# Ledger of designs, part 16: VH-VL binders against V-type ATP synthase subunit D (atpD)

Target 1, 210 residues: V-type ATP synthase subunit D (atpD), of Coprothermobacter proteolyticus (b5y8b7)
Amino acid sequence: MASTVSPNRMTLLALKRRYTISKRGLKLLKDKLEAMVKAFRDLYTEFDRERRYIEELMEAFVELLNQYESETSPAVRDRIRSMQLFQVEYELSTRMVFNIKVPFLDVSLKRMDIPDLYLQTGPAFYKALSVYEELLPHLLKLASLRNALHMMSVEIEKTRRRSNALEYNVVPELERTIKWVQQYLDEMERSQTVRIMKVKSMLEKERGNA
Key: E = the ipSAE of ESMFold2; O = the ipSAE of OpenDDE; V2 = 0.75 times the mean of E and O plus 0.25 times the DockQ between their complexes.

## First folded at step 9 (VH-VL; framework fv_anetumab)

Design v1 (from u2 with light chain V100W; at its last look DockQ between E and O 0.57; V2 from the best seeds 0.00; counts 0 for: pae E 2.9 > 2, unsure alone 74.96 < 75)
Fold by ESMFold2, look of step 9:
Structure v1 (fold): chain C 210 residues (1-210), chain A 126 residues (1-126), chain B 111 residues (1-111)
Amino acid sequence: as target 1 above (210 residues)
Amino acid sequence: QVELVQSGAEVKKPGESLKISCKGSGYSFTSYWIGWVRQAPGKGLEWMGIIYPGDSNTRYSPSFQGQVTISADKSISTAYLQWSSLKASDTAMYYCARETYTIYKDASATFYFDYWGQGTLVTVSS
Amino acid sequence: DIALTQPASVSGSPGQSITISCTGTRSDVGGYNYVSWYQQHPGKAPKLMIYEVSNRPSGVSNRFSGSKSGNTASLTISGLQAEDEADYYCSSYAGSDNYWVFGGGTKLTVL
């Protein structure tokens, strides 16, 4: 970097201005990064809570499905497979998380009008329907949260790279270049002073030789 | 250099109030969770609770909820643990610790306590 | 409910390899990678030795390693040295958000 600049006073002023702007930019990037990480941590807390709750529901749901298969004849199970048990309603929305637009899928289930199957299936079927009604919206919420976390993690990484480049490459190179230009100008000023003193000495000798 | 410096040892009587401190330096205090961990004499570590000083978001272990108050003053980079009425069973060493994190591109994350304060010994005796 | 079980004590001779176990459930060990290990010398604060089951922070000897199988995490110390004599705690992020648990601790004695 020092080998690519012309060492003059205008260049020095421009470099110092760029240095000041770069230092301010680095501070702003570090502040932004800290805010994004806090937002990520808050969202991750929601994600982890949902994941743990879903694991409890999934365990219960699988157990109930196994019991349903034990309680229900193949003919009745085939009949149930052909039924529409739920109507699914959904809405795709956009949520702003620390200046990042992330998509969210909101889902609700409405149970359809179904014949009374209690004597043919036993209680596990109805318990499974109840768990599924809760499970499916939470699963889709979890997928939305994971996608949001992914989008945030990519933006955090980009901001970290920009901060690192500024802190460890751009700012130090500007510091070195400013130091080099300043030293060059100081040496030129010192050399000019010595030359002026020599010229004065020569003129005084010539006047004395007159 | 990250440093957590806790207030000095305390000797108190049952029924007295107490507030101990943990001052963080060398990092952005408001950007990391601070946890409090209890260690009774000759016993193991017990997590008491955690605070995010940036917004004062606070969580307590069920064993300590209602027993202590965790707070922070971000203007002086200090977290606090306080009791309104001490019991003899509160005699223990109390540590603060900074929770840090690693965040991965696949949106997975992990959390752990990377820096610990030196501890504050609280002795409560009649 | 959420408890991490460690042996009360373990002993070994210098140069030996020692393993300390930490057994929990699927919600604190088996299904997640939040296990950390801390070393505590008498009268001192704990020090992080392992995070995310098997990762070593900078400045921790490669003699320390971590692993997990099922609901049991393990800390292994190879080439045992006298300064390794300390209490060791496992920890995990479990329960509600920001809800931590610690194991009961294991006293390592170097014979």
Scores: ipSAE 0.414, ipTM 0.725, lowest interface PAE 2.9, mean pLDDT 86
Fold by OpenDDE, look of step 9:
Structure v1 (fold): chain C 210 residues (1-210), chain A 126 residues (1-126), chain B 111 residues (1-111)
Amino acid sequence: as target 1 above (210 residues)
Amino acid sequence: QVELVQSGAEVKKPGESLKISCKGSGYSFTSYWIGWVRQAPGKGLEWMGIIYPGDSNTRYSPSFQGQVTISADKSISTAYLQWSSLKASDTAMYYCARETYTIYKDASATFYFDYWGQGTLVTVSS
Amino acid sequence: DIALTQPASVSGSPGQSITISCTGTRSDVGGYNYVSWYQQHPGKAPKLMIYEVSNRPSGVSNRFSGSKSGNTASLTISGLQAEDEADYYCSSYAGSDNYWVFGGGTKLTVL
């Protein structure tokens, strides 16, 4: 940049203006980045909590399924597999995560009333259904949270790149160029001053000899 | 260069109050969490708590909740650990450490302590 | 309880390879990529040696390596040197609790 810039006062002013704008921009980006990272960490914590909870439910669910299989005849299990056990209701919602709109799918399960099953299944079956009713909405929530984290991570990376570009490339380049132009101008002024002084001295000498 | 500098060693009596400091430099102080870690003589590292200087969000270990106060002054890039009433059992080396992070595009993240203060020895004796 | 378990002590001769294990109580404590290792010489502050289970910070010798299997992370030191004699701590961030956990520490003696 320094080699392509015409070193004059107008250029210097323009460079200084660009520098000021760039510095302000950098500050804003840094602030934004800080806020996003903080939000990300918080969201990540929530994600992990949800994940852990799901893991616990899944463990319980698997145990119940094992029990279910042991206490229920294959024929009854086949019948159950062919049945609609739940009515699914869902609602789309949005959550704002640091100015990012994240879609959430809120799901609720309504158990179908199947009276005959009470006579054909053991206690594990109903317990498993209960766990499943809890598990499914949380799985979807986890997915939504994952999506949110992904969106934020992308934004964070973009912001970081922009910030880094300003901080390590644009601003330093402007600083160097400003310094160069300033030095050039200073040198020119000095040179002119010296020339003027020489001329004055010459004129004085001429006057003195006349 | 990132550096955490802690206040000097302290010798106190039981019942006295104490506030020790950790000053960060060479990085954006408000952008990283600062953790406090205790190490009793001849014992292992114990996480006490962590603070985000940007908004002073603070988390404590259950073992230290209510026993100490963690704070920060972002204007001077300093984190603090303080006791209202010291006990003999508080005799230990105290470290501050910067928590750093890696965020990946796949939404994964990791956290670890990359820079540590030199430690502050606190001795509480009658 | 959230905990990381390490052996109290390990020993090796110069030039040998030793491994220190760190076992977490649950998946988010030692089971994920949250595990880090710290070296502490007597009277000194801990130093980060390994982060994210297997990554080395700049300036850390390539003799130090990390791995994980299940909820157990391992620190391996190859070509053991006298200077490696120190206490080693594993640590993990428990994301679900926003909690940090340190292992009990392992004293490494170079014979």
Scores: ipSAE 0.248, ipTM 0.699, lowest interface PAE 1.9, mean pLDDT 88
ESMFold2 (binder alone), look of step 9: mean pLDDT 88; pTM 0.912

Design v2 (from u2 with light chain V100L; at its last look DockQ between E and O 0.53; V2 from the best seeds 0.00; counts 0 for: pae E 3.2 > 2, unsure alone 74.1 < 75)
Fold by OpenDDE, look of step 9:
Structure v2 (fold): chain C 210 residues (1-210), chain A 126 residues (1-126), chain B 111 residues (1-111)
Amino acid sequence: as target 1 above (210 residues)
Amino acid sequence: QVELVQSGAEVKKPGESLKISCKGSGYSFTSYWIGWVRQAPGKGLEWMGIIYPGDSNTRYSPSFQGQVTISADKSISTAYLQWSSLKASDTAMYYCARETYTIYKDASATFYFDYWGQGTLVTVSS
Amino acid sequence: DIALTQPASVSGSPGQSITISCTGTRSDVGGYNYVSWYQQHPGKAPKLMIYEVSNRPSGVSNRFSGSKSGNTASLTISGLQAEDEADYYCSSYAGSDNYLVFGGGTKLTVL
């Protein structure tokens, strides 16, 4: 960049302005990055907690299913498989994560009233239903959190790249160029001063001889 | 070059208060968490807690919650670990360390200590 | 309980390869991208040797390598040298708890 720039006072001023703007931009990006990383860390914790909770529920659920299969006749199980056990209601909500709007799907499960089902199934069946009622909303929440984390990670990466570009490429280049231009101007001024002094000395000599 | 410099060794009595320091240099002090790690004589490393100097947000290990106070002064790029009342069991080497991180697009993340202070030996004896 | 388990000690002769294992009790503690390794010589501060299971920081010898299988991370030191005699600690970020956990440490003796 230094070799392509015309070294003059106007150029120097322009470069200094660009430098100032770039430095401000860099600061803002760094601040943003820091804030996002903090938010990400917190969200990640929430995500991981949710994941663990779901894992626990799943283990319980599987155990209950095994019990259900052992205590319920195949015919009854077949019947149950063909039945609608839940009415599911969905609601779309949004959560602000840092400056990112993240959609969340809230699920409400209503258990259907099935006559005589209690007479045909063991205790594991209803326990399994209860676990499922708890599990499904959390699974959806987990998915939403995952999505949020993904979105944030992408933004963090973009911000980081921009920050790095300013910090390690743009700003240093400007600094180098500014320094070069300044040195050039200083040298030119010195040269001019010397020339002026020479001229003055010549004039004085001429006056002295007259 | 990133460097963490800790305060010198301390010899104290039980019941006394103590504040040790860790000064960071060579990087943006407010951009990284600073952690404290305890190592009792002949024992392993124990994570105590971390602080974000930018806003002084602090997290403690459950084992150290309420037992110590972590603080920071960003103006002088210094983190602190302090006790209100020392116990003999607090005798240990204390390290500060810079916590760094990697965040991936797949939503995974990791945190680890990339730079360590030289350690501060704290001896508590009657 | 959140814990990383390491062998108390390992030994090897100069020129040999040794491996130190680190096993997590939880999936998050033993996560693929969560494990780091630290070397500590007597009377010195720990030094980061491996991060993210297998990455080496600048200045760390290529004799040090990391791997993971399941919930067990491993540090391998090839071409063992006398200077490698130290304590080695694995560490992992526990996401659900938002803090770091250290293993119990492994004392490596070079025979």
Scores: ipSAE 0.658, ipTM 0.855, lowest interface PAE 0.8, mean pLDDT 90
Fold by ESMFold2, look of step 9:
Structure v2 (fold): chain C 210 residues (1-210), chain A 126 residues (1-126), chain B 111 residues (1-111)
Amino acid sequence: as target 1 above (210 residues)
Amino acid sequence: QVELVQSGAEVKKPGESLKISCKGSGYSFTSYWIGWVRQAPGKGLEWMGIIYPGDSNTRYSPSFQGQVTISADKSISTAYLQWSSLKASDTAMYYCARETYTIYKDASATFYFDYWGQGTLVTVSS
Amino acid sequence: DIALTQPASVSGSPGQSITISCTGTRSDVGGYNYVSWYQQHPGKAPKLMIYEVSNRPSGVSNRFSGSKSGNTASLTISGLQAEDEADYYCSSYAGSDNYLVFGGGTKLTVL
């Protein structure tokens, strides 16, 4: 970079101004990155809570399905498989996470009219339906949170790369170039002083010899 | 350079109040969680809770909920651990630690304590 | 109540490899990658040695490694040296509220 810069006083001032702007830009990027990471951690905590709750519901649901299989004849189970047990109602909404609009899918279930099966099944069937009614909305919320975390991670990486470029490439290169130009100008000034002193000394010797 | 400097050792009597400090320097204090960890004499480490000084968001271990107060003064880059009424069982070494992070492109993340204060010994006896 | 179980003590001779275990459940160790390991010399603050089960921070010797199998995380120290004599703690974020939990600690003695 020093090889592309003409060392003069105007160039030095321009480099110093660019250095100041770059240092301010770096601070702003670091502040933004820190705010984004905080928002990411808050969202990640929510995601982790949902994941753990879903694991509890899944354990309960699997156990109830096992009981349902033991309580219900294969013929009745086949009949139930052909039925639509739920109507899925959903709404797409948005949520702001650190200036990013993130889509969220809100879901609820409504049981369809089911032929009277209580004499052909056991209590586990109806308990399993109740757990599934809660489980599915939470699964879709988890998917929405996962997507939001992904969108945040992309923006964090982009901001990190810009911050690193300023901190480790642009700012140090400007600092080195400013030092080089300043040192060059100082050397030029010193050289001019030496030349002036030589001329003065030569003139004094000529006058003293005359 | 990141540094956490804690206040000096304290000797107190049961029933007295106490507020110990942890001053962070060399980094953006408001941008990292600060955790408090207790270590009773000859015992292991116990997590007490954490605070995010930027917004004062605070989380406590169930074992310490209502027993202590965690706070921060971001204007002087300092976190605090405070008791309203000390007990002899509060005799321990207390550490503050900075929680940092790694965030991956696949949106996974992890969080861990990368820098620790030197500790503050609190002795409560009579 | 979430507990991470470590052996109370382990010992080894200089140059040997030793392993310290940290056993929890699926909800704190087995299903998640939040395990960290900390070294504490007597009278000193803990120092991070391993994070995310197996990652080593900058400045930590490659003699330290971490792994996990099932619900048990392990810290392995190869080429044991006298300065490795210390207490070692595992930690993980666990439970529905994602609280931090430390293991009971393991005292490493270098014979």
Scores: ipSAE 0.396, ipTM 0.729, lowest interface PAE 3.2, mean pLDDT 86
ESMFold2 (binder alone), look of step 9: mean pLDDT 88; pTM 0.912

Design v3 (from u2 with heavy chain Y32H; at its last look DockQ between E and O 0.54; V2 from the best seeds 0.00; counts 0 for: pae E 2.7 > 2, unsure alone 73.4 < 75)
Fold by ESMFold2, look of step 9:
Structure v3 (fold): chain C 210 residues (1-210), chain A 126 residues (1-126), chain B 111 residues (1-111)
Amino acid sequence: as target 1 above (210 residues)
Amino acid sequence: QVELVQSGAEVKKPGESLKISCKGSGYSFTSHWIGWVRQAPGKGLEWMGIIYPGDSNTRYSPSFQGQVTISADKSISTAYLQWSSLKASDTAMYYCARETYTIYKDASATFYFDYWGQGTLVTVSS
Amino acid sequence: DIALTQPASVSGSPGQSITISCTGTRSDVGGYNYVSWYQQHPGKAPKLMIYEVSNRPSGVSNRFSGSKSGNTASLTISGLQAEDEADYYCSSYAGSDNYVVFGGGTKLTVL
């Protein structure tokens, strides 16, 4: 029972309109939620694939760094730490995931030409540079994918809460209120009809007696 | 009540075609992946592939790619596993299972099979 | 192929605790929390017992628990009962094209 509702025909009509709008809104929210979850699932697959590839690259990179440390003197290693080995180029792009604009940072590395370096290091150093050149762009892509998944998870939770509010609070309350108002109005009409029929019957008896 | 009801047992000869079914009810059929899992007699579980009935997106295990066809008819909430030419090695119990998920606010997620069909025994012998 | 290693069988007496192991790689188990456990009685479909390494779905007894250490996930059943006699499978989500990997299975016998 709705404590603020006056049981009349105008109120019943307004309640039925609200019910229809709420039921349609619930269907739309559930459809939206299903689409968002599918998009999240697809993006999560991409994220997981990237994460696994990066872990392979990182394992290779660590092995190569260990070899580099064993092949290269401490003095040469200190010198290399002071060098700029790469020129970084980047581009900010945008990717749409279910009406969410997600920024992506695209990065590429250009290896600096350092001719004196080949005499001071072993082969592991150059292999490590090649792995790092691939690794960094993938790491930044992974960060962009994680951010996208986070933004989507927030929208999924928000949509889920809106759907739950309609399904378990708003719609049931409207159903109860509509039933109560309808029953009240039907009883009012039934009582009036019985009274009219009784008056008509009394008038017919008077006609028959005259 | 989520329920997956599979078609009945089949006895076939090598070279024959077969299409078995899995009907989902009690949930939004088009909004969950449906996987197929094989279990040969006395053996373990083998994942065969999966379909999203909402858009018919399908994926196959490398071990089964090209050997079976996974499809769905969303108008009757039914997924299918189909062979064009059965082999004796296809003798097994076949399960369908609904994949579901948990998505956390920290963007982590997990995926698992929460409901399984009763299984369809396929026997292929000459 | 089979990527998750389980013992072929384990046994225990009623009231004991037993543990079933599931060993994979860093890619299958160690670096990720995708391990699930399924119980299968003879002639019946598998039933989900544990997901996300250690979570129990509603309706699963708290006698069942899951854990992970390194590349090995474990299912522990405490207070062993006759009805626990079944085959147990671990699984993991491999992350590519919805690929799922099952362990070879473990037959639990209650003595």
Scores: ipSAE 0.444, ipTM 0.745, lowest interface PAE 2.7, mean pLDDT 86
Fold by OpenDDE, look of step 9:
Order: structure tokens, then sequence, then C-alpha cells
Structure v3 (fold): chain C 210 residues (1-210), chain A 126 residues (1-126), chain B 111 residues (1-111)
């Protein structure tokens, strides 16, 4: 930039203005970045808690399935596999995460009433159903949270890039250019002063000889 | 150059109040979280909490929640750690540190301290 | 309980390579991108030596390296020097609790 800029007072003023704007912009971006990181951190905590909860449920679920298999005849299990055990209801919702609209899919399960099943299955079956009823919505929630975190991470990265560009490229370049222009102007002023002094001296000599 | 300068050593009695400070320089103070870490004599490092000076959002370790107050004055780039009533068990070195982070697109993240203050020794004795 | 476990002490001779382990109790504590290492000399503030398991900050000697296997992170110091005698702490972000945890620290003695 220094080599392409005309070194004059107007240019200097313009550069200083750009510098001020850039510095302000940088500050805003940094603030925004940190705010987003905070939000991300909070969301991540929620995500991780959900993940752990799901892991616990899954462990319980697997255990119950094992018990179910031991308590229920293969024929009955086959029958159950062919049955619709749940009615699924869907609801799409949105959550705002630091000005990012994130879609959430809420799922609710309604257990179908199958009277004859009670006579053919052990206690593990119904417990497993209950765990499943809890597990599925949480799995979907986890997915939504993951998506939200991803979206935020992308935004954070963009903001970081912009911030870095200002901080390490734009602002330093402006500073260098400003310094260069200032030095140039200072030198010019000095030269002019010297010229003026010379002229004055010449005039004085002429007056003295007259 | 990033620097955190903490207030000097303190000698107090049980029951007294105390506020120690950490002044940041060489970076945008409002753009980084500041944390406090305790180290009891001969013991390890303990994460106490963090504060975002820009809006004074604060997070505490469960162990220190309600036991101390973390605050900041962004106008002078200073973070504070304070006790309303000191205990003998509060005798320790206290460090402030600048928190930094990495966030990845896969939603992974890490937080750590890249710059540390020199520490403030707090001695509480009867 | 959330904890990072380190050996209380390790020792080595000058020129040797030593390793300090840090084992987390949970997957999020000691996760792949969660572990940092700090060096602390007596009477001095901790210094960041490794972040994100294996990255070195500017100014940190290449003799320091980090790795991870499972829930165990490791700090390796090659070409051990007298100046390396210090306490070393691992640290990790506990996502589910949203705070940072430190290991118990390891005293490294250079023989």
Amino acid sequence: as target 1 above (210 residues)
Amino acid sequence: QVELVQSGAEVKKPGESLKISCKGSGYSFTSHWIGWVRQAPGKGLEWMGIIYPGDSNTRYSPSFQGQVTISADKSISTAYLQWSSLKASDTAMYYCARETYTIYKDASATFYFDYWGQGTLVTVSS
Amino acid sequence: DIALTQPASVSGSPGQSITISCTGTRSDVGGYNYVSWYQQHPGKAPKLMIYEVSNRPSGVSNRFSGSKSGNTASLTISGLQAEDEADYYCSSYAGSDNYVVFGGGTKLTVL
C-alpha cells in the first residue's frame, strides 16, 4: 500500500479514518467472537450432558433387551417385530442460538395398546419400551444440538477469519502506510522550511546590498 | 506483549475480607476470558472460575461457587478475586490467567490458559 | 468424580526421555482435543507447554511433545535437561460440567 499511495495530507486523513474504522471493527469482531464462544461453550455443555444421559439409557436398554430375549420365546419376539408398538408424533421447532436459527425435531412416542402382549412377554419388555420412549426423543435432541454446534462453529470460524484479517493484515498495513506518509510529509515540510530560509537569506542579502 | 500483573502478597486474619487484582496488558482485555487458579502450599492447581470482562459474565467451579467473587473492571483492564470472610484454608497462591480456546467444526472444543500472572500469595493466620 | 490422575513423581537422567501420563475418569476429561500441559518451576507461575494434546506454543522447546491413547494423555520430554526439573500439570476441559480440571501434578526430578 505504501508504494501505491500518493503521500499528501488528504491521503493521510483518509488513511487515519480507515484505521480508526478498522480498529473499531476489529474490536467488535473480537467481542462478537468471544460472545459466540461463550454461547458455544454453554451449548456444548448441554450437548455433552445429553450425550451422557443417552449413554446411560442405552446401557440400560441393552440390558433390558438381553433380559427380554431370555424371557420371551422366539416366536413371540418375531411377532412383536412385525407389530407397530408406537405411534410417532413429530413437531418441528426452532431455537435461537446466538442469533442463529437452529431447527429442532421434537418427537413423541405413544405406546399402542396391545392387550394380548401382556400375557406373552415378561417384565423386561415393557421396561424396554419405557426406556425406548425416553431414548428416542433424546437421540433426536442430541442430533439437533450437534447440528447447532456445527452451525455455531462455522460462524465462529468465519468471524475469526475476519478478525484475523483485520488484526494481522489490514490494520498493520494501514499503520505502516500511515507511518510512511507521515514521514514523507515531515520530510517535505523540512525541505520547504529550508527553502524558505534560503530565500529569506537571499532577500536579506539583496536588501543589504541595496 | 501479553502480560498479566497481579497485586502483591496479602497477610490477613480469619474473618477479614480481601480483594486481589489482576491487570492485563498487551491485548484486548475485553476480548479474552480471565481465570483464577488456586494453589495451596505444596498442593496442585485448582481451577476456580473465569470472567469475561466485556460483560462480566462469570463462571465458577462448583468447589468455589459461593466462596469467592470474581469481578472485572474493563475500564482499567483489571480482574478481581475477592473474599467476604477469609478462612485459614484460603491460604494459597492465587494465579490469574488468560483463557484461550480452540473450536473445531466437528463441535469439539478446548479451553486452556496461555498466559499467567505472577501469582498473589494470600496468607490467612490467626 | 471428575479427575485427572498423574504420577506423583518421575525421574530421569540428563539426556534421557521421560513420559508423564495423565488419565481421565471420563471421556470428556482427557478427550483428544481437551488436554493441555503446564510446567511450573518452584516459586514461579505455571507455563503452558502443550495444548490440544500435542501442540506447542511459540517459544516452547521441541523437546516437549504430547500424545494421547484412549483416556490417557502423555507428555514426553526428550533430551532431559536440568532446567526441566519442575512440576507438570495436565489439564482438561470438562464439557459436561463446563469447567477446567487440573491433574494432581507430577514432580520431575533430573538426576
Scores: ipSAE 0.493, ipTM 0.776, lowest interface PAE 1.1, mean pLDDT 89
ESMFold2 (binder alone), look of step 9: mean pLDDT 88; pTM 0.912

